# Designs tried in a protein design chat: miniprotein binders against p81326. Part 78

Target 1, 226 residues: p81326
Amino acid sequence: MLHFGGFIMEINHISKILEKEREEYIRNKVEEYLKQGFSKDDAVNKANQSWRTYIGHRIQDVIYNLLKKFLKDSGLKVTTDKALNNRNLPEELDKVKRLIAINYGEYLFLPDADVIVYKVENNDIKIIAIISVKNSFRERRFETTYWKLKLKESPVTSHIKVFLATPDKDNEISYKCPNGKPKKMRIILEYELDGIYFLKEDFEETEKAKHFGKIVEDIIEISKKL
Key: E = the ipSAE of ESMFold2; O = the ipSAE of OpenDDE; V2 = 0.75 times the mean of E and O plus 0.25 times the DockQ between their complexes.

## First folded at step 6 (miniprotein)

Design h41
Fold by ESMFold2-Fast, scan of step 6:
Structure h41 (fold): chain B 226 residues (1-226), chain A 87 residues (1-87)
Amino acid sequence: as target 1 above (226 residues)
Amino acid sequence: DSEELEKRIEELLREAKELYKLAEWLALMYGPEFAILILKELIRELEEAAELAEELKDPELLKRVAELIKEAAEALKEIARRLAEES
């Protein structure tokens, strides 16, 4: 049983658990890379890179689980791009996959849709939203925007809302210039996307840029209009 | 039956503990707001466990669930207080 006497006490408890988890993960990955023939220095560097990827997937899984649970009672379903890339798809997920596919001449590809929200009505599937989860923007800053623009080109996918969810811990899109103007990247992402949901407090809230806590209400509202 | 209900309650309690730890982890990594959402979901799951425990007439299990609900509610209250203090 977890005991909680106050938030500060729990932060210290979590810090120890997180450090333990990181140490165990790094230790196991170092051992794994050493078995593959890497040097100790390379194994340590690769283990640290693996940890950063793992933490990124961890927050994506958290968002998936939260949305799945909070949207369930509203008749909405949630899946992931990982689930859609499974070799043996249930009929329902196969239909979801087909409804978000983008045409590139003789080829069809899926957008980078980390989390997908849809509904089933009268045996028809309606895709409500796709959510891209970004911990960092660096080289892939407009990837979500690219997929939004591609989805807009087809009558099948043009109604799908494209959201960005991000802790933005490095203030890459929540930063303001000294004159109070948002950065170019923030302006473009907010303009082209249907919403940006921050997993942090320190950002300028607008009609499209909101705290992540508002995403459930927004998705439910959108679903009622489809 | 009683055995199946007991297993379902234990599953909900296990899931609740995972969500609690996850809320703590997120508060540490990304700030308190996201933890609030997880704690609200945790309380919802614990309320379901409490209803099942009442159906089983298991006072020890009901007490355990009630303590976890109390702990989660206090965590939510403290996080909201911290959020108000910082903003």
Scores: ipSAE 0.000, ipTM 0.177, lowest interface PAE 13.9, mean pLDDT 74
Fold by OpenDDE base, second read of step 7:
Structure h41 (fold): chain B 226 residues (1-226), chain A 87 residues (1-87)
Amino acid sequence: as target 1 above (226 residues)
Amino acid sequence: DSEELEKRIEELLREAKELYKLAEWLALMYGPEFAILILKELIRELEEAAELAEELKDPELLKRVAELIKEAAEALKEIARRLAEES
C-alpha cells in the first residue's frame, strides 16, 4: 500500500509527462480547429484553452480518487459537485447537497465544491470539508474565498472546512513575499481559507500552507472533532 | 567489474520502483491507458536488471528483480481488467 506521502512526492514527475501529452494534444486540437475553419492563431488559442480545461478536470479527478481511496478506511465518504448535479439523487447524496447549499433568500445555490468529504453516522450526514481544485489562478482568483465566507454566514455550514488544492505550476501563490514583495493572492487565500495544499515541493510552508500529502491526516483529525 | 554491475542493477531497481509508483498514479489520474506506457518502460528496466543479475550470478538480486516483475505483471493485469470494464 503506497503511503500517501510517498505517492505524492512523485507528482513532480507529472509535469514532464503532461508536457509531452500537451504537445500532442495541442497539435491534434489545432488540426481539428483548422478543419472547422478557424485561423491558425484562433486554433492555437482555442487548443491552449481546451488543454487548460482538460488538465483541470484530470487533476480534479485525481484528487477525488486519491481522497476516496485514502479516506475509505477511516469511514469517510467522498463525492463531487458533478455527482450532485442530478435530478434523481440517492437519498444520501440529496442530503449532502442540501447540507452544503447557501441561502440567497428565495433560492439555494451550491458553492463550487470540486470534492466534498462527509461522514455518515446513524443515518445523519456531517459535512467535513470542501476541496476546491485549481490548476491556475488566471480566472476567478478569489472564488473559493467567496464561498468560504458565504459558508461561514450560516450555522448549518459554518463548521465546513474549505481547502484549496493546487499544483501552482506558475508559482502564483507558492510564496508569500518573493523578493520582499507580498503576493496578495497567497496572503488572502491563506488568511481566508482553512488550508492550502500544494501538489509540489517548491513552496513556502506555513501552518495553513502544506504539501498535499498532509490533507488526508488533516481531514481525519477534523472528522474526529465533529 | 562486479561492483559496477551491482551498482547499475541497484539503480535500475530504484528507477523501476519509481516507475511503478508513477504508473499507479497515472492509472488513477489519467486512466489505465497512460499507465501502460510507464509500465512498458518499467518492464524494460527490469529486463535490463535481470540480464545484468544473470551475468553477476547473484541469486538475491535475481530474486528481487523477479519479485518486481511479478508486481508489474499484476499491475498490468489489473489495468487490462479496468480497460475491459470501461469498454
Scores: ipSAE 0.016, ipTM 0.346, lowest interface PAE 6.5, mean pLDDT 83

Design h42
Fold by OpenDDE base, second read of step 7:
Structure h42 (fold): chain B 226 residues (1-226), chain A 88 residues (1-88)
Amino acid sequence: as target 1 above (226 residues)
Amino acid sequence: DSEELEKRIEELLREAKELYKLAEWLALMYGDPEFAILILKELIRELEEAAELAEELKDPELLKRVAELIKEAAEALKEIARRLAEES
């Protein structure tokens, strides 16, 4: 059994490895969009957007699979928002979907929940944590914070921990006050969320900002208190 | 400087070892052989760079170590390819 600690160091390389495919991916997508009749500038822009979506999904899938494996022995289960979008859900997943839903009066909507960790005890489902996976913060910088605040408004969902997992490739939130200047995004995300987990070594560690290697232990500890 | 080259080789070998473990994990434990192949391609590139530097240093022990890791990576790629062929 590869000790969780040794494997976690390897996750730091995921972003670096994926970025090496970027040039080839962009070239192929640009050619595809040119064949569809887009201008060169539009083709490049669309290719770059496609790449961001692609790399985001790949990182999310890795994190999902990691959590699913390392939480299995603790009896914890893992799912995704994508799995919950089906019309015909198993009873267990239908319950999970209902337990993370946010009330907007006439409508219930799901938060962005890339990964959902829950336990089943005596046929009752308890939601433990939602993990949002962000590769970059170019768009929707405080979306995860919005969902945390909305979940906190209901007694049904107020106990759910909301975590952010990120490689933070562009060092947007790795440090609180680089060069003596406060990074607004880091400060707000750390304040409002239950934790930030970095898929990298070069970051300012705090009580809430940790290496991704700590997330499994933290989730298990939270699960014991629920 | 020979010391700087040795340090760079050891860094590449360390990174290669980490990449190998990650690829093995992805292929065997998560059923993502495509991503494992990408990691192994990067591992091979790092090992090739290490081999070139070791040749420059004329260090037969480092060359032997790099060659062993290249062999292991090649065997891993063959196993992943075999699994992919069985699933198709």
Scores: ipSAE 0.022, ipTM 0.464, lowest interface PAE 4.6, mean pLDDT 84
Fold by ESMFold2-Fast, scan of step 6:
Structure h42 (fold): chain B 226 residues (1-226), chain A 88 residues (1-88)
Amino acid sequence: as target 1 above (226 residues)
Amino acid sequence: DSEELEKRIEELLREAKELYKLAEWLALMYGDPEFAILILKELIRELEEAAELAEELKDPELLKRVAELIKEAAEALKEIARRLAEES
């Protein structure tokens, strides 16, 4: 409880600080664009577009570092898409990359795996979970489910849990039936994925849809069964 | 009035303690200097507001509590600065 209580508190405070960071970032970017000769409306629009790109990477970094910090004492290791795309990978990461690759006939591709949790036992690597981080769902609304379904097709990768982590600021998947109308995206994502973890307080909680603070405990429990 | 001011000071001190802990964690464990600097700015702002309100109350016990928290924050800021210097 002390351990996970601290984790939940840090998640909530980080969310508040990110909101303050947003205000400062947009203010500075608007000023910069105005100095470049853009109109006020264009400057605000460009600043908001710039923030969306920035925050996407920022949220991924936050999640990576939080998981790395809170899983280290459980013998679990964490890596990222970025790390796996480096040339001259360490042997351990090269093995991780090979264990999550999906076969398309003559080609092998990696799934969209922003954060990867694995363990090393007796020099063997076991992939525990892949976490997809989404700030918004736009055109790529079912990309994560596609990768989950592909991973299920192989006995090598079928055990890998696929999670979605999202602040869902626009309430795109926070509820299954808001105003009595089913939300296909929320319903399908919850059905196909192994879990959805929200970085927010207001959402419809289920066995699979939980506050992000629960992810550490869930990953540790899954790891013990592999 | 006096009770409202005391409540406001207690709220600011509570928030300051939480930000202090978060800033220390980010700098020493998380390794995010830019994020740590943002939190440092917020921590300083809340401590300054608490100090100004405490001056208005002129309550020796509240002033002592504010002073103690400022000392704890100063120690955390020193460690955060040391960490940022080592990162650079």
Scores: ipSAE 0.000, ipTM 0.157, lowest interface PAE 12.6, mean pLDDT 75

Design h43
Fold by ESMFold2-Fast, scan of step 6:
Structure h43 (fold): chain B 226 residues (1-226), chain A 87 residues (1-87)
Amino acid sequence: as target 1 above (226 residues)
Amino acid sequence: DSEELEKRIEELLREAKELYKLAEWLALMGDYEFAILILKELIRELEEAAELAEELKDPELLKRVAELIKEAAEALKEIARRLAEES
C-alpha cells in the first residue's frame, strides 16, 4: 500500500485529535448526567467510562476494516466478536464460534476477541489469530493475558495466536524499562502474548512488539504454517 | 520573531500533509466519519498557518497555504457526500 507507512506513522495525530474530541465529549456527557441527578464525581466517572467505550469501538472498526481489506487476497477471512454474538449466525461463523470457545467444566465461553482471523480450506475452518484492541490500560489491563492463558490450556485452541493492538497514547506499555524502572505491565504482556502491535511510531521494538504495519505480514506467515 | 514564525509554519504544513494522507487512507477503507474528523483538524492547522504567513507578510507562502486549504475543503466535501450516500 502506498500510504501504509504514512498511516501508521501518523496514528499519533489521530490520538491528538481524539483527545481534543474527548474533552468536548466528556463535558457534554457530564452535563447530561448532572441533569439526570448524578453527583459531580459520579457524572465525571460515567462520562469518562462512556468515552472509553466510544473510542475503543472507533479503533476496533479501523483495525477490522484494514485487516479485512489486506488479508482477503491471501485467502484469509476476518470477523468480530460482535458478529459471533449475532442471533442468526451463518454456519461458517457458528463453526468459528465453536472453535474459539473455552471450556469451564459445564460451560463454554468466548474469549474477549475484538477481531478474529481464520481460514477455510477444504470446508475445514482453522482459527489463525485473535486481536484484542485496547485504547488504554487504566482498567482491565490483564484481560487479554487471561484469555491467552486459557486458550493455551486447550488442545483445540492452543495454536491460536493472541495479539494486542494499541495506540498506547499514555506510554503505559511502550517501553520495558523507562528511566531504569521495569514496567510490569509491558513485561508481562510481551511475555504472555504472541505479539503487541503499536498504532504509533514511538515505542521499544522487540521480536514480539512491532508497528501495526507488520501485522498483515505476520498473520500471513502464521497461516502458512497451519 | 520572524524565525520562530517560519519554524511554526513549517511544522504546521508538515503535520497537515501527513494528516491529509491519513484521511485519504481512512476514506479508502470506508471510514468516512473518521476521515472527516482528520480533515477538519487539518483545515484548522492550515488556517493557523495562513494567519502566521499573513503576519510574516509573505504573499507566496500565503497563496500556497490558501491552495492547500481549498484542496482540503474539497476533499472534506467529497467524503461527506460519500458518507451521506452510505447511509
Scores: ipSAE 0.000, ipTM 0.165, lowest interface PAE 14.0, mean pLDDT 78
Fold by OpenDDE base, second read of step 7:
Structure h43 (fold): chain B 226 residues (1-226), chain A 87 residues (1-87)
Amino acid sequence: as target 1 above (226 residues)
Amino acid sequence: DSEELEKRIEELLREAKELYKLAEWLALMGDYEFAILILKELIRELEEAAELAEELKDPELLKRVAELIKEAAEALKEIARRLAEES
């Protein structure tokens, strides 16, 4: 059984490895879109967007599978927003979906929840944490913060921890004050969220900003208090 | 210089070992596509190590690296087979 400690170092390579495939992926997608009748500029733009989506899904899947495996022995369960986007849900997942829903008066909407960690005790479901996975912060930089604040407004969801997991390849949030200048995004995300977990070694560690290797332990500890 | 080449080979072998473990883990989780990508990268790094071992004129090291490439290629074939069966 690969001990979680040994795996922690391996996850740091995910972004590096995926980036090596980028050039070939982009070339192939550009050719595909040109064959579909798009202009060169449109084909390049669509290929780049496809790549961002592809990397995002790959990292999310890895994180999901990791958490599912390492939380299993603690009796914790893991699901995704994608699994909840079904009309015919098992009773357990239907309950999970309802317990993370945000009230907008006449409507209930789900937060962006790439990974959802919950426990089942005596047929009661308790939501423990939501993990948002982001490869880059080019778009919707504070979306995770918005959902955290919305979850905090209801007594039904206020206990749910919201974490961000990221390789932060472009060093957008790895340091709080590089060269003496405050990084607004790092400061706000660290303040508003319950934690930030980095899939890399080169970052400024704080009480809330940790290596991804700590996320399993932190989730288990939270689960014991609920 | 020979010391610099040896250091680079050691770095590549270390990275290769980590990538191999990652690929095994991904395969165990059923992410065969990603495991294949990792193994392809692993093989590329081992091929670089083999070239450097040739430059060092170290036949024992070259033989060791060649065996690692063989093992990685066999793992790749097995994972590809599993992917084809589940797809």
Scores: ipSAE 0.021, ipTM 0.436, lowest interface PAE 4.4, mean pLDDT 87

Design h44
Fold by ESMFold2-Fast, scan of step 6:
Structure h44 (fold): chain B 226 residues (1-226), chain A 89 residues (1-89)
Amino acid sequence: as target 1 above (226 residues)
Amino acid sequence: DSEELEKRIEELLREAKELYKLAEWLALMYGVDPEFAILILKELIRELEEAAELAEELKDPELLKRVAELIKEAAEALKEIARRLAEES
């Protein structure tokens, strides 16, 4: 039984709860991997990798729900790559899937589209944007840029905006060198993508690199031009 | 039709609770822009105000009381988020 008042009381300690949750998650995963025969070092590394994946899914859920809620009144719809991988797709989602799929000869693959924004007008579907959510850049550093470049090759998909959303906790792309020059990875990502939206306070804002709070108004403006 | 209004009020209350949780999670876990967290809570309050209007139309004092409680809780959450953000700055 959840009481709204009780939930408010808990929020005062949420930072401590989340830190404890991380510690418990890591501890449980280490024990799990040790039982599978991994060494202590390997178990710790795998547990940390598992935590990164878990947090990534949590961030994706939050972004999906926020976009779905704030874009509703603008006539825009939001879905996820998870929804598009269901066996029994509604007709509308099946059309969305076909409009973002990339052709590799006899094979079709979806881009890294954690969240997809589209609109429906007279049964025609127009894809507005795809958002890739990245918690870290040590894995698949340029995967989002690869998908952007592939989408540009087709007249069907070349208009689709490709955004990156990230907390960048390790300052991998928000860090600036003392001389004021960004890291190579930041330069490449910002150049190739349509925008980077940070889920953090401390970064240098540019035309393409913005706080996540700007994403809703940007998407609405893009949709009006289509 | 009273049945339809009842469902709409229930949906608004559910959505308000979801927005509340998202605002808390973002502000406290990831240090997300306080302006964005405040925007989410303002939207939550707007949804609750709409639910209150629908509850008045249904003449349901229990739903109106529940909506009023949620508005109060949302306001307290906004104050707490602002306090924590100021404290961590």
Scores: ipSAE 0.000, ipTM 0.281, lowest interface PAE 13.0, mean pLDDT 74
Fold by OpenDDE base, second read of step 7:
Structure h44 (fold): chain B 226 residues (1-226), chain A 89 residues (1-89)
Amino acid sequence: as target 1 above (226 residues)
Amino acid sequence: DSEELEKRIEELLREAKELYKLAEWLALMYGVDPEFAILILKELIRELEEAAELAEELKDPELLKRVAELIKEAAEALKEIARRLAEES
């Protein structure tokens, strides 16, 4: 437990550290796209999009590894939607995939599930939580909320907690009512989701909006009630 | 101003110490994402180099000693990261 407190402060720097590579990454990608025959403007736009994707995956990987390690001693397991996209899955992961699937009549689709936390008891799998990781909210502001609502519609998935983890670099959802003006996105995400976890210190804390350091404890507590 | 430089060195040493702990933690706790570990280490080295340059300008032997100690610790963390990366490859 004590080791988690010191680590919490260090995770706040992840976004800052990753952003220092941006200029070099963009320069290299622009050169690559120019060699492919794109215009300068197109190359810059593509490089910026590539950077957003790259940083998103890096933060996801860090959060996945953190949760996998800190939940190991509690007997909880962690996987990702990417790991579930294989044709040949181990039996355990095939069961996990089926237990998070959303019914659309003739089709089953998976929610966006960057990290999936589950337990195995007596050969039965119980899904505990899905964690969506967002570095920025520019394109898909309420996608996580959509999946939460869809999971809630089925008795098979209605118990699954949906969390958002974010550094919120652009302060899009860090505060509810900065300068007396309500931030619609913060209010809606906090209302619809089971929790928001910030990889930063400068945010408005509430019952549902917490520092990322609380996520492990919260998941363990939820797992005991299921 | 010597006081301003001292404050800046102390800030860099604090940041370097945090990065070192993060690198050590990544090395000890996780299969190191090699790319992320390298990023942290590059930043740690940069901060320690800046602190060393400022400490040399101030000619403060205590600050130089502190920087040298952090560099040694960072070097050991790097060796451990490299060892683990080699075992996973």
Scores: ipSAE 0.047, ipTM 0.506, lowest interface PAE 4.6, mean pLDDT 84

Design h45 (at its last look DockQ between E and O 0.10; V2 from the best seeds 0.00; counts 0 for: pae E 11.3 > 1.5, SAP 74.967 > 70, placed apart)
Fold by OpenDDE base, look of step 7:
Structure h45 (fold): chain B 226 residues (1-226), chain A 97 residues (1-97)
Amino acid sequence: as target 1 above (226 residues)
Amino acid sequence: DEELRFLVLIAEELFREAEELARRGAPKEEVEEKLREARELAKLALWLALMYGDKEVQARAHLVIARIEEVIARLRGDPEAIERARRELEEAIRLAE
């Protein structure tokens, strides 16, 4: 009985630490925005938006670091769109950048690619997968789908797998038909993308919708077929 | 969850690597960068473990964060931060036992 009490206290303490970190972050951001001349209500709203962005970047960084570590032994390499946004790229990254570029006639643009997985064989670069990381689907719900469709239009990029990784905290896409009502966003994302990987346990698993833990194995398997 | 265990294991390993760098006399900036990386992974592990109710990963993640913060505080030489981090580490150890 005493062990359960200590454990609940630990969860409450950890929840309090994360809540405290959030509260501290929000407080500091509110003060910053107030000093910039925003109203109290605007400062609070901007601070909350800043927090969502901050957490989104942290999740992205963790996913990048995880994939980088676990794919290293397989000889696969990992980069990001941010790393490609440099004027002076190493030859290898310059080739990666060119191999993911989308043609818009007079212009080439890069897809949103939070994580890019590629291999180098005999000085040839093969792009294996692009992983988009989304913490929430409040904005740009089908952006990843757009990039997948654009990549399919070229024989240079049509082979590139596009995956979505998400904790889906608000259960926006965790289930296809909760309470018998189809979730349009889940159905479309699963249909158009090569896979959805959940950083959570409570979701409807399908052939394309899997736990994030399977992403490494799936990427390695794809890499062997290219 | 095996994935959550993997996240916290990576954080623990990065922390060990940071400690080893420090022992070898690596520049403070390099050690701090490695510690920051470890802390970010541990915080994610903790956050996910809270979402999933994985108590083991919660305890391990909390412990490694407390250890990292104690080392960072020591590297910065802030006595108040060191004392806070020490108290938090002692609590995290008690909770992991």
Scores: ipSAE 0.016, ipTM 0.337, lowest interface PAE 6.3, mean pLDDT 84
Fold by ESMFold2, look of step 7:
Parts: C-alpha cells; structure tokens; sequence
Structure h45 (fold): chain B 226 residues (1-226), chain A 97 residues (1-97)
C-alpha cells in the first residue's frame, strides 16, 4: 500500500527539519551541561558534539526503517551494525555477522557499517549491500572507503556493495568541481564507493551519485544479479 | 501526508493487537515481537511527521511509543523502559500544548 516514491520527495526536507530541532536540542543540552558545572563555552561545544551524534542516529533510524519496509516484499532483509554487535545473536544474524567480517591475519573484525541489506536463500545468506550514513565529513571522512577497500580483499566479501547516504547540508560533497575546482572528497568517495545517495535535491547527479529515492530500486536490481 | 497518517494508524493497530495477545496469555516473546513492529512503525511515522511539521502525528506517535514502552517495562521489569515511556509521554504532552 505504501509507495517509496511518495516518501522520496518528503525525505528531501530532512535537513530543514533537523535544523529546527537542532536549536531546541542545543538549548536543552547547554542548560544540562551548565547544571553540571561546565563553562558556557564548554557547554556549547559539548552540546554541538552531542547534536552531531544525535542527528546521525536519527538519520540512520529513518534509513533503516524505510529500507526494511520497502525491501521486505522483494525478499530482502535489513539489519544494523549495532544489532550485530550484540553478544546473544539469533542464528540468522550470527551468520550475517560472520559473512561481513574482515580478515586481519589472525584477527577477524567487523567493518563499521550502519545498515546491512541481505537475503536468505535455502538457509544460505548473501550480503547485498552496506549503507554508511554520514551527516558531515569533518572527521572520519574516508572511513567508508577504507571499509570498501577491505571488503574487496576477500572473495567472500568482494561482492558487497558499499553505499554512502548523506543529507550533505553543508555541500561538502554535493558537486564534483564547484567553481571549476575539483572537490577531492566527492571525487574520491564517488570513485571508491559503489554509490552515493543524497537526501536532498541540490547535488550533481552522476551514474554513482543519485537521489536517495533511487536506492531501493538499485538494491533490488543488485540482489537479482547476485 | 496521507501515507504519514496511515503509518501511525497501523502502528496504533499493531499495539492494540499486542495488547490483545497479552490479555489472551500469549507468550511474552510473541507479544514483544508485535510491540517491536509497532514501535518501529511509530518511530518512522514520528520522523516523517517531524519532516512535514505535522504536530498531530508527532504527538500520536510519541503517545503510542510511550504505551509500548510501558508494556515492555511490565513484561521484562525493565526500569529503562519505564524511563523511555516517561520521556515519550512528556514529549506528547508538550506537542499538545
């Protein structure tokens, strides 16, 4: 009954809605930190850092729930890296965890991923894609590309598509050559990743850089070929 | 807008179904799974309501989440769920004012 296309235009406003929420959030957090004895400057800095964590989780929750809802009828399942870090995993999720693990010699570690899409065929699990959700690129700007490169090193994980989803409200990667000057972050992210999906309309679209509204169709098509 | 109201209505209905299961003595795991499904849908509705500025749906979503957390707290004796329910209810009340 619900159509993903109907939600696509509506998700374009996520940055504006989050900015309105930001002012109230910051005010409440500053008040909380002032009660704890922090100076005004420290309280403001801590509140802004708290906001970045909060907004990242909120965007992740939206993306997780949208993908879970709209991929279900195509036989695709969705989980998160947080769910996979729990010790007492159901057998299905334990298999998912093992299938995305990265080999570091004697050590086997999970990549940091926000949202994982997989399918189950005859009790076999195939990982389709991971989606990294980035609200800003001030720090850890190439973490997603690192995990893509590590996943490519093994035939067990080399098929996994790695996508980046971002509102990019500060236009850090929205254009490849703004004002004729190459934007290193956009160029490297687009080159190394399997796709970038923007949660807004104002960006330079390419074969790998698309509006978030295309992600469900793209994932379904990839799953059919895998 | 219509899809947004539909999501919160479904979440409310799933919660009522979970309450019915609990009253019939269904296993706690079955009740909790229905509650988790309702909560996920209510959170999606809440997020979309924030994006559209629909305060009515925001308040409805917070209220159903509060009711869900209250039932989870009773099923598991979980004080964190009680605190989550209180925060959700306070937000629903704030949106109604």
Amino acid sequence: as target 1 above (226 residues)
Amino acid sequence: DEELRFLVLIAEELFREAEELARRGAPKEEVEEKLREARELAKLALWLALMYGDKEVQARAHLVIARIEEVIARLRGDPEAIERARRELEEAIRLAE
Scores: ipSAE 0.000, ipTM 0.214, lowest interface PAE 11.3, mean pLDDT 80
ESMFold2 (binder alone), alone request of step 6: mean pLDDT 85; pTM 0.830
ESMFold2 (binder alone), look of step 7: mean pLDDT 85; pTM 0.830

